# Ledger of designs, part 255: VH-VL binders against b7kms5

Target 1, 80 residues: b7kms5
Amino acid sequence: DTFETVRNTIRIESEVDESLRQLCHEERITKETWLEAAYLYLCEKPEELAQVIQLAQERLSQRKAIADYKRAKTMQERFL
Below, E stands for the ipSAE of ESMFold2; O stands for the ipSAE of OpenDDE; V2 stands for 0.75 times the mean of E and O plus 0.25 times the DockQ between their complexes.

## First folded at step 14 (VH-VL)

Design yb20 (framework fv_miptenalimab; at its last look DockQ between E and O 0.04; V2 from the best seeds 0.00; counts 0 for: pae E 16.6 > 2, placed apart)
Fold by ESMFold2, look of step 14:
Structure yb20 (fold): chain C 80 residues (1-80), chain A 124 residues (1-124), chain B 107 residues (1-107)
Amino acid sequence: as target 1 above (80 residues)
Amino acid sequence: QVTLVESGGGVVQPGRSLRLSCAFSGFSLSTRGVYVGWIRQAPGKGLEWVAHIDYDDEKRYSPSLKSRFTISRDNSKNTLYLQMNSLRAEDTAVYFCARHSFYDSLGLRYMDVWGQGTTVTVSS
Amino acid sequence: DIQMTQSPSFLSASVGDRVSITCQASQGIRSYLAWYQQKPGKAPKLLIYAASTLQSGVPDRFSGSGSGTDFTLTISSLQPEDFATYYCQQLYSYPHTFGQGTKLEIK
């Protein structure tokens, strides 16, 4: 009956954030209500949820690969 | 390979009914985010969206046609149908079926595969 | 219904020309727009989706731009096979309406 909320911080790629911000502004909603609605909607749609999870896994892999590259380059430069 | 093949067109008198079929292969309508629909084109005219049906059996129609046309599917036969009742001369057209199966990062849909069409002629 | 208005309705151009076709929506549709090419007696072929994303197998001389209400399809250097009729379609809200078409003919 009563909404309890928690505050969390997340990092979003700037291009995606700009697009999401515009969507939320146009629909007169907030990012958090969009996230809640999207998750609740997907919970009842297993195949759509699987597609979102796959995309999320690919984006996570991309972020990790870029971070690993930057760390390796920095260490290489420190030992030259 | 994805294919759609329309059939059931022909010449009919005004006021009669006709059922079009679209046999499809290479995909399942049960796949989420996939749906199929009908688009028509009168001779020498532009494209007009008619109706579509999605994986959850949600149906949408052009407002001017919804009282006379019914879209349906039979997943066991991989077939889409369009029941057209009370046909009028202005319903004369080539009827295409088309698949919409892609999402991008914005959740957009679009018609990526089309059949070659079946011709309906309504004349006295 | 969202009305889609294409301009021009008819365009005469030569091989090698750069041409643009515009599509205007009667309401904002964000980037929920597709462009199709149709040759006489054939089914339409998808060129561009999401206003600016090129479909696989479409030559890169085709490009799309715009968002909101104003959209443009550009062909940077016309080829003989590009003479056809072009349609935009909005997929923002039902019914998913098409523009009236732009016939691109050889000069």
Scores: ipSAE 0.000, ipTM 0.598, lowest interface PAE 16.6, mean pLDDT 84
Fold by OpenDDE, look of step 14:
Structure yb20 (fold): chain C 80 residues (1-80), chain A 124 residues (1-124), chain B 107 residues (1-107)
Amino acid sequence: as target 1 above (80 residues)
Amino acid sequence: QVTLVESGGGVVQPGRSLRLSCAFSGFSLSTRGVYVGWIRQAPGKGLEWVAHIDYDDEKRYSPSLKSRFTISRDNSKNTLYLQMNSLRAEDTAVYFCARHSFYDSLGLRYMDVWGQGTTVTVSS
Amino acid sequence: DIQMTQSPSFLSASVGDRVSITCQASQGIRSYLAWYQQKPGKAPKLLIYAASTLQSGVPDRFSGSGSGTDFTLTISSLQPEDFATYYCQQLYSYPHTFGQGTKLEIK
């Protein structure tokens, strides 16, 4: 067994990304290792994990709503 | 002229099941972007969010109710449902259905249209 | 879950008065807050969403302010029809919890 990484494309809200980048810079870590560490930590904290999941579900809903709005606007502009 | 009409409420004994219905008019549940859901209010108490369902049939529940309640829709009937199982005394409440609109810049959902509610009483 | 605490729970005022109701979240919720009005035997009515945006058809004597954890609903000049119970709701995370309510009564 060897240590291997998988390349992923992750899209993050700009405000969150900026804040996270700043934090990582200050603490001399990367967003990648932050995500890994956060997940591993939360796997051992079921209550906290549940809270994060609830927040993540809400944020997904928000992304869907915004995407729908943008699609609707694009359609309106095409037919005007 | 959006209208929501709840039905199916009544008096039931603890442990029994009940299914509530909410008939929508003025818009289609199959329309992309539409969210609908349930909110309940115990007698003399505040409002409690129960669940909602989106146009892709994605469902979200209050954690305390997820194991016993099921939200669903029938687009052909333009009707929202709430299946309630293993009912308890604390489930006694007026159950409102509501349309969830959204704020475009934040994507947050809020209840802009409500039905008048249907009463569920759980008692032995 | 995020807890929403309203204050006061009861408020007595007179027609023409300026009144404010506050809502405090147990954690930051940005501007993901809505205010509702409910009269006895009736369904709630949306007043404000996104903390400060007035719902269409709602009188402009109603206003909302705040962000983060502290929010305020203000009625600039109370009218007879404004005596009711008011609720805040956070929409920042599931479940979408409500405050316990504020009953505004006539003095």
Scores: ipSAE 0.716, ipTM 0.915, lowest interface PAE 0.7, mean pLDDT 94
ESMFold2 (binder alone), look of step 14: mean pLDDT 89; pTM 0.919

Design yb3 (framework fv_miptenalimab; at its last look DockQ between E and O 0.82; V2 from the best seeds 0.00; counts 0 for: pae E 9.0 > 2)
Fold by ESMFold2, look of step 14:
Structure yb3 (fold): chain C 80 residues (1-80), chain A 124 residues (1-124), chain B 107 residues (1-107)
Amino acid sequence: as target 1 above (80 residues)
Amino acid sequence: QVTLVESGGGVVQPGRSLRLSCAFSGFSLSTRGVWVGWIRQAPGKGLEWVAHIDYDDEKRYSPSLKSRFTISRDNSKNTLYLQMNSLRAEDTAVYFCARTSIYDSLGLRYMDVWGQGTTVTVSS
Amino acid sequence: DIQMTQSPSFLSASVGDRVSITCQASQGIRSYLAWYQQKPGKAPKLLIYAASTLQSGVPDRFSGSGSGTDFTLTISSLQPEDFATYYCQQLYSYPWTFGQGTKLEIK
């Protein structure tokens, strides 16, 4: 009654995840409560939220580039 | 071989629009990992990245140009476009078309093939 | 935006000389850096990518080094065809900014 939650699967870069796990351990919080708090905090700060969104877009581009490389390498090896 | 050829440059007055074209051969814009874009060089100045478009139509722009310039493509004609609106004197430059592709596991996005450029002059 | 600062802006040298051109980023860019050569009236040509990897067909007298914020392009023995303007470019974060260029002139 107090809270409804949704189960989600997310993938986080290993170095970022390690750093986040260390922070959460030190502060005795969970990754999900950190994510919720960060989003709620940024909702009140449109300029800061825009900066986070820009960083997120850049990280998406990097992930896509790596995936594209892997697919191109696999295709090349099949034609050798 | 891979080639890119720009066209559509000319002399135009401030406030007007121009559309640049880049015709390419030896590769497809639909090829995964291929990005094409525009770089410009004002007379006697250095290089400035303008915009690029990914194989899946994702677009990126220099922040200072985003409100006036639009990149697009027509894969069936192997052609990239740059629509430039509200032109200003500082937009005077040679505009190069270039290809960006990924060649290693780091995902680097360097400009490996360039066209020879088309000149845009914005003057009264 | 990440600013790229090249030094020197102008370099005068003789055939056979060893020269170095530096490029400094305003923040860390790992090895996401390329070097280009541009001759007057021509389009730029890619020399080096990933900070230190020579592009196919580039003579081995060219070399690149560095990571993070400080990068160097070195030409070990200048040839007549090497007199040009050289640019670095970071490809770590949008916008993909270039250095201001280094014009390499014959003495």
Scores: ipSAE 0.011, ipTM 0.715, lowest interface PAE 9.0, mean pLDDT 86
Fold by OpenDDE, look of step 14:
Structure yb3 (fold): chain C 80 residues (1-80), chain A 124 residues (1-124), chain B 107 residues (1-107)
Amino acid sequence: as target 1 above (80 residues)
Amino acid sequence: QVTLVESGGGVVQPGRSLRLSCAFSGFSLSTRGVWVGWIRQAPGKGLEWVAHIDYDDEKRYSPSLKSRFTISRDNSKNTLYLQMNSLRAEDTAVYFCARTSIYDSLGLRYMDVWGQGTTVTVSS
Amino acid sequence: DIQMTQSPSFLSASVGDRVSITCQASQGIRSYLAWYQQKPGKAPKLLIYAASTLQSGVPDRFSGSGSGTDFTLTISSLQPEDFATYYCQQLYSYPWTFGQGTKLEIK
């Protein structure tokens, strides 16, 4: 049996992406298989999954802040 | 002339509920780029972050308080609220509301404007 | 949670002195660090944000430095109005946490 893959665009913070890329290179794996494996592992680890979710929520808040800043700055530039 | 004015503090018995209000002026709570939140300070103690809410009504809480406290806002009244349930003696504190602004494209935040606080005393 | 440890907890100094307060984070917080001043019966006042950026209206005798885990607030020449309690805060991850405070008293 073969499994189907779905193409996704994932935007990752640059420092995290670089670190992850380095890790994948050293371990001879891909970011894709890393993400798959990490998710599957966490599905079996509810406490660890909760911790990752919390961290992900924090990072989402940071992304919102960044986006908000960019919007505010754009507005300032338009009206100055 | 940004100002924050807290109200709703008082003396309550353990187990009771209390709702604090924070009236904002000089800016709109619906304005993007601004978050608002609560910080408390027990008598003679340091500062403790309680909760904040962003422009999309996303809420973040101190883990120890999440089950009992609820942050909310009414944009039409330009007012922030803190619903406090099942109050305990250790919740005795001055409760400050604060505006949280954005510094740069890295998303750094800081609390640049504070109210003078409202006192909550939980005692038998 | 990220713990913020301030040093010292108490500091005695004289007007005109150069004083420094340190804050250490239990893990890296980049530059997501703010400093506040609080006087008795008053709300905290923001002094420094982003570790080293001076808040508008704050005298330039105040300065902040550091990144990662170690941060310092410096008052180059202490003035009478500077005697107060100072707090650091990390805003890097939730829950946001404060240092325990540093009380700056007159010698």
Scores: ipSAE 0.030, ipTM 0.755, lowest interface PAE 3.4, mean pLDDT 91
ESMFold2 (binder alone), look of step 14: mean pLDDT 90; pTM 0.931

Design yb4 (framework fv_miptenalimab; at its last look DockQ between E and O 0.06; V2 from the best seeds 0.00; counts 0 for: pae E 16.1 > 2, placed apart)
Fold by OpenDDE, look of step 14:
Structure yb4 (fold): chain C 80 residues (1-80), chain A 124 residues (1-124), chain B 107 residues (1-107)
Amino acid sequence: as target 1 above (80 residues)
Amino acid sequence: QVTLVESGGGVVQPGRSLRLSCAFSGFSLSTRGVWVGWIRQAPGKGLEWVAHIDYDDEKRYSPSLKSRFTISRDNSKNTLYLQMNSLRAEDTAVYFCARTSFYDSLGLRYMDVWGQGTTVTVSS
Amino acid sequence: DIQMTQSPSFLSASVGDRVSITCQASQGIRNYLAWYQQKPGKAPKLLIYAASTLQSGVPDRFSGSGSGTDFTLTISSLQPEDFATYYCQQLYSYPWTFGQGTKLEIK
């Protein structure tokens, strides 16, 4: 079967990305196919999906917090 | 033209076993996103989830029924089964089979097609 | 287990009325909530899934709202065929559980 792909820019935390790349290399897969497979799998597992979503929300909150901190710091440096 | 038709219901004495069948058509269980399961309803009571089978043949049960009930399917026959052992009076109910689809954006499940049900009566 | 509590258990209304049925979950279930309609001697019929998405073929006088723990099914203008029993269901975690039902009767 053939399928159409779309290009996405995904920014992954460096340590997670490195670990994932290593796994994909060992298993002879790609990060792209891993993400596709993981999503499809989780669609069949509502409890697990909910857990992953919660984790993802937490990680997003952390990213936002870091971004806010950086912005605040930059502001302090500019106006003090 | 998706249809589910339950059969196998009847009157049985406590302690006996019964196997229900659900013949389905219009869809394939070999497609991801399609689950099938059983829901029951005691006379004059509400709905109670019994069991489901997911795409990978993983079985999920109501905790109170897991020890006595077994869900299975035969894809070659497009049929879902519910083996009911050690039946009790409280198992008296109409048993529905249902197809469970999912909202692909979020993976949220819902039961979009139901059979008309088969009646199981457990009495001495 | 997650308990689903519907309110009210019984509701009397007239054709043309706007009615609302509520469902409360004992814990957060996000939007993993479905609504069903059941008439006597018939199988349940799916109305709403994902808390607010209308099932295909269901009249748009039906709507669902809410997230987390509190959910509402609304019928904007009751029709004669709408008098039935309604159930909510959470599909967030196993075991899947239903509300006790709301019987909507003609006044």
Scores: ipSAE 0.024, ipTM 0.726, lowest interface PAE 4.7, mean pLDDT 90
Fold by ESMFold2, look of step 14:
Structure yb4 (fold): chain C 80 residues (1-80), chain A 124 residues (1-124), chain B 107 residues (1-107)
Amino acid sequence: as target 1 above (80 residues)
Amino acid sequence: QVTLVESGGGVVQPGRSLRLSCAFSGFSLSTRGVWVGWIRQAPGKGLEWVAHIDYDDEKRYSPSLKSRFTISRDNSKNTLYLQMNSLRAEDTAVYFCARTSFYDSLGLRYMDVWGQGTTVTVSS
Amino acid sequence: DIQMTQSPSFLSASVGDRVSITCQASQGIRNYLAWYQQKPGKAPKLLIYAASTLQSGVPDRFSGSGSGTDFTLTISSLQPEDFATYYCQQLYSYPWTFGQGTKLEIK
């Protein structure tokens, strides 16, 4: 009768998190229930889910590229 | 070419009702990622968002109008409606319909296509 | 509700001038900001969305900048067809509010 839950930590870009927190506050829901609802909704919509996955892959790639750039710049500055 | 044409405006007495229509051409109301809605402009005043409805029939309203106005759609006629009840003098305005499009997956929105408006005058 | 305040409310300028119109939100709206142009007796026309992205078919003399609470619409060289009323709109939270408008008049 109690939902089984898994404890997780996630990192969300700060401006996205701020927008999501505002939405959840206005709608009287939690971030967790929003995430669950969004996933369950998309499971019924294969084409939309594929678009979300592609966008997620693009965001992941961009975050990795920024991190790689910062590490490379730090190494270059160390050898000046 | 996408066009929106409002109709149903006119002169009505306070307390009466009026139904506005907006006919769409060049796209379908069932298109995912597109919302449609109403904006109004009182004579000599600025713009005020009234309501919108999404492809899944979810509706949102300006809080001050929610009790009196109802938005709806008929996908088979590609037409958006605004039912306005208990009209007051302050509801006198040009009513525009507009398409709201999303820029990205986070729901960034903007109103990219507007109709030319229909005039509602509430006069006793 | 998020109040949008435009400045100035009225602006007189000459053809060829560079003008800026500002819009201030009463709280943060990130880049959920659009700019519209409205000529007398006509519907508004979208110019800028996402604070800085130019709508297709809009001349590149129009530009937008800002994020958070402070936003600017700039017209780099006014043309005769640019004399109109300009509105900003936040689409961050309901209700989606507009600024009061800036009427750009010929000097």
Scores: ipSAE 0.000, ipTM 0.606, lowest interface PAE 16.1, mean pLDDT 85
ESMFold2 (binder alone), look of step 14: mean pLDDT 90; pTM 0.933

Design yb5 (framework fv_miptenalimab; at its last look DockQ between E and O 0.04; V2 from the best seeds 0.00; counts 0 for: pae E 18.5 > 2, placed apart)
Fold by ESMFold2, look of step 14:
Structure yb5 (fold): chain C 80 residues (1-80), chain A 124 residues (1-124), chain B 107 residues (1-107)
Amino acid sequence: as target 1 above (80 residues)
Amino acid sequence: QVTLVESGGGVVQPGRSLRLSCAFSGFSLSTRGVWVGWIRQAPGKGLEWVAHIDYDDEKRYSPSLKSRFTISRDNSKNTLYLQMNSLRAEDTAVYFCARTSFYDSLGLRYMDVWGQGTTVTVSS
Amino acid sequence: DIQMTQSPSFLSASVGDRVSITCQASQGIRSYLAWYQQKPGKAPKLLIYGASTLQSGVPDRFSGSGSGTDFTLTISSLQPEDFATYYCQQLYSYPWTFGQGTKLEIK
């Protein structure tokens, strides 16, 4: 079988990205192969996948709160 | 037996430079997952991570020190260096050399072997 | 930067006592935490890494627990050689910060 790939754009917190880069460097793998392997591994482990999803939801909530703050501050600067 | 021995400490005036050395034995920097670095402790104060270098020559620094301090190594001598420029009174400390290792692919890190330290005093 | 806050800063206890020292991170560090013991004039000595794994050669009266932001070092029965200063360190993200230390003294 021939691998097809899709180009994607993602944003990763700089501290997390640095830690992930160090891990990939240590293990002599790429960031994209790590992401693929992690997802495929977790597909066979529903309880572990649920824990990862919970952590992802927590991080998403934090990013949303920061975005909401910035939106509110911009409105104050324009209309107050 | 793994050992780390620091040298090059002394008394210097503010604004001057000093180079610390750490001679190590019992391990190789070419071993995957072995890093070496510097930690300092000001008199009566706690520990502060300064910098480290890994087996691929990747370097990391405390942000407040990056502009003045440079870490390097000489594999032919099994020696780690810390070049400290534009020294200030607050750089007065005992400087320890330490090895960082881990035991699994999860990247858990710990400083398992320390030298006894070399004292740097920056004073007029 | 991740700040590490130890409690208490100073602790007085007797030989045979059970003692606990806590360390709190300003944000989650999973289990990327180490504990060190330091005696006056000496280099730090690693006790525990990964929050709970005992370093080889460290007596089993030492134990560690916690994950995320709250961590505890426990000494189950103090010995005379355990009176020292204890530090936690996070190794989750740069810079790898230490707690301010807990000085454990003989009562």
Scores: ipSAE 0.000, ipTM 0.605, lowest interface PAE 18.5, mean pLDDT 85
Fold by OpenDDE, look of step 14:
Structure yb5 (fold): chain C 80 residues (1-80), chain A 124 residues (1-124), chain B 107 residues (1-107)
Amino acid sequence: as target 1 above (80 residues)
Amino acid sequence: QVTLVESGGGVVQPGRSLRLSCAFSGFSLSTRGVWVGWIRQAPGKGLEWVAHIDYDDEKRYSPSLKSRFTISRDNSKNTLYLQMNSLRAEDTAVYFCARTSFYDSLGLRYMDVWGQGTTVTVSS
Amino acid sequence: DIQMTQSPSFLSASVGDRVSITCQASQGIRSYLAWYQQKPGKAPKLLIYGASTLQSGVPDRFSGSGSGTDFTLTISSLQPEDFATYYCQQLYSYPWTFGQGTKLEIK
């Protein structure tokens, strides 16, 4: 079997990325194949997928909040 | 060319058992994202989900029917089964088999192919 | 279990009319909602999945909208072949459940 791959730039929280990298190393897989497999698995598990989506939304919200805070801080520093 | 054909329906007395079959063609259950299951419809009533089998042969049931109904499949025969035990009058319905696919972007499920149904009548 | 409530149960309309059928879930189901059409003596036919995605082969006069708990099926201009019973279904969590159905009749 041959697969076409697409290069994606993803940014993962450093602690999560390190843990995932370690897991992949121990299991002799890659982060790429892990993500592919995890997605395919979850497509077969709609309830679990919904839970993961909820978690992902929460994490995104947190990222946005942090970004907003940084912006606000930067603005404050500019006007002080 | 995807088809589902139900069979095995008939008239039975309460307490008896019946096994329905669904012959499917035009697709393989070895492909991820393809599930099969049963939906029934009592005369003049709405649709009621009965049971499904996913890619990993995990079985899901309506809670009210789990104790009496068993879903299974034979991939070598491309056939889905529904074993119905301890039948009751309220089990009288047309029983449809359906293929359930998913939209892979979001993992959304839907029943895109249905059989024409087989009628089960439970009466004294 | 998640309850799906359709409204109205019966609807009378004429050819060319714009009609809407609503479906309300007892809890959030995101976009895990499908619409089916059923004619007498026939199996249901999938119209819309993912709340708003038109199934291949279905006329574009059919559309679906909504997310969370409130959903709507709209037929922009009724055709003679559209008079049937319509069902919504949630596939968000087991057990999968259907709405009670909406019978669309000719006025």
Scores: ipSAE 0.030, ipTM 0.752, lowest interface PAE 2.9, mean pLDDT 91
ESMFold2 (binder alone), look of step 14: mean pLDDT 90; pTM 0.936

Design yb6 (framework fv_miptenalimab; at its last look DockQ between E and O 0.02; V2 from the best seeds 0.00; counts 0 for: pae E 16.4 > 2, placed apart)
Fold by OpenDDE, look of step 14:
Structure yb6 (fold): chain C 80 residues (1-80), chain A 124 residues (1-124), chain B 107 residues (1-107)
Amino acid sequence: as target 1 above (80 residues)
Amino acid sequence: QVTLVESGGGVVQPGRSLRLSCAFSGFSLSTRGVWVGWIRQAPGKGLEWVAHIDYDDEKRYSPSLKSRFTISRDNSKNTLYLQMNSLRAEDTAVYFCARTSFYDSLGLRYMDVWGQGTTVTVSS
Amino acid sequence: DIQMTQSPSFLSASVGDRVSITCQASQGIKNYLAWYQQKPGKAPKLLIYAASTLQSGVPDRFSGSGSGTDFTLTISSLQPEDFATYYCQQLYTYPWTFGQGTKLEIK
């Protein structure tokens, strides 16, 4: 069997990325195969998938809040 | 060409045990995204979910039946089982087995293939 | 447990009619909703999954809509073979539960 891969650029929170990198190193896997496997696993676990989605939504909201704060701060510094 | 065929139904007295079988053809249980389970229907009544097995052999039960019913499968035989213990009159029903696929974008499940059912009658 | 309530329980209609069956969940189930058709002495047949996705081989006169708690199955123009009992099912959380069913009879 052969796999066709698609290149994606993802940005991961630094502490999570470091922890994940360490795990992948210890287990002799890659972040890419980890993400693939995690998604496939969760597709088999609807309740767990729902929980992960909720967590992901919360994290996204946090990112947006931080971004908004930075924008606001930058604007304040420019116009005051 | 996907088919499910139930067997093992019959007439039994209350308190007895019965094991149902469901033979699969046209698909493999070793494929991700394929679950199998049991649904029953009492005479003249609606559908009632009984139990399912997921890809990892994790078993899910109707809470009211968990203590008496056991779902299992034999992948080498492509067969699903339902062990029914301490049978009661209210267990009288047609028992269907079903394949449960998923819509992978959200992990949504649906029962896309059903057997024709096997009848279980519990009476004194 | 999530309760699924179908309406109406019985429906009389004629060939060519447009009919709708509703299903209400006791709590939000997003789009984790399926519709089945069952004829006497036969196994249920999947019509719609994910609330609005038509199962392969099902005529396009069948359609599903809704999300959250309120769902609708619509048959745009009834055919003779459509007279049967219909069930909704939530597959959002265990235990999976069905509606009580809607029997569609010929007027």
Scores: ipSAE 0.068, ipTM 0.761, lowest interface PAE 2.7, mean pLDDT 91
Fold by ESMFold2, look of step 14:
Structure yb6 (fold): chain C 80 residues (1-80), chain A 124 residues (1-124), chain B 107 residues (1-107)
Amino acid sequence: as target 1 above (80 residues)
Amino acid sequence: QVTLVESGGGVVQPGRSLRLSCAFSGFSLSTRGVWVGWIRQAPGKGLEWVAHIDYDDEKRYSPSLKSRFTISRDNSKNTLYLQMNSLRAEDTAVYFCARTSFYDSLGLRYMDVWGQGTTVTVSS
Amino acid sequence: DIQMTQSPSFLSASVGDRVSITCQASQGIKNYLAWYQQKPGKAPKLLIYAASTLQSGVPDRFSGSGSGTDFTLTISSLQPEDFATYYCQQLYTYPWTFGQGTKLEIK
């Protein structure tokens, strides 16, 4: 079996990306293989997967709140 | 720490109804990829799957029980229910609630966390 | 419905023995097979899922094998706490049926 892959782009916070790049360098793996391994590992562990999903939901909510705040401030500044 | 606690069992006469409850702690019933359900065990007998409900309210029942039993949940109370109507002597059993993980793409189907059970006795 | 047939129904063995319990499905279920251990008065405990994957916290002396219709649970060196009833369950198609159980007793 040959792997079929897709090319994707994602946005990662710079501090998280720096840490992930350093880890991958130290372990001599790639970011994409780390992501694949992490997902496959978690799919066999429902409790751990649920914790990761909860954290992801919290980070998504934080990003939305920050985006909403910035839009509100930009709108306010247009009328100052 | 995930725990499941059943309640609502008791002694009832044939033809009557009971409602069982299962309280969950340590995870939410709305967690994607997690199903919750009921399994029963008659005295001295093996295990029988009764019903389950997924995070999106899809319900499945053992065919012989679907006309009399109804599974439901209340996410705000993190609680699973089993309404049992028209009870018969053969419904006498310990009823367990269980969490089922269901990830088809990886072939992950199993009942990983069980409660300690609640006893239903149907006797005249 | 898929019938699950366990063999043997009763098994007598000594501490330290290697034992195997088989489970046969009436039709193919791929690897959608779980094994459970149950002690009297207790809820079942998941041992193996996906036919061969060991659940977290289960000792390495337990192992599972097989696919399709024929499955085996093996305990490599029996311990006193392993005397219990063992069930297989198919989760391939509804209703999710269990085997009749194998009671493992001390010889």
Scores: ipSAE 0.000, ipTM 0.617, lowest interface PAE 16.4, mean pLDDT 86
ESMFold2 (binder alone), look of step 14: mean pLDDT 89; pTM 0.927

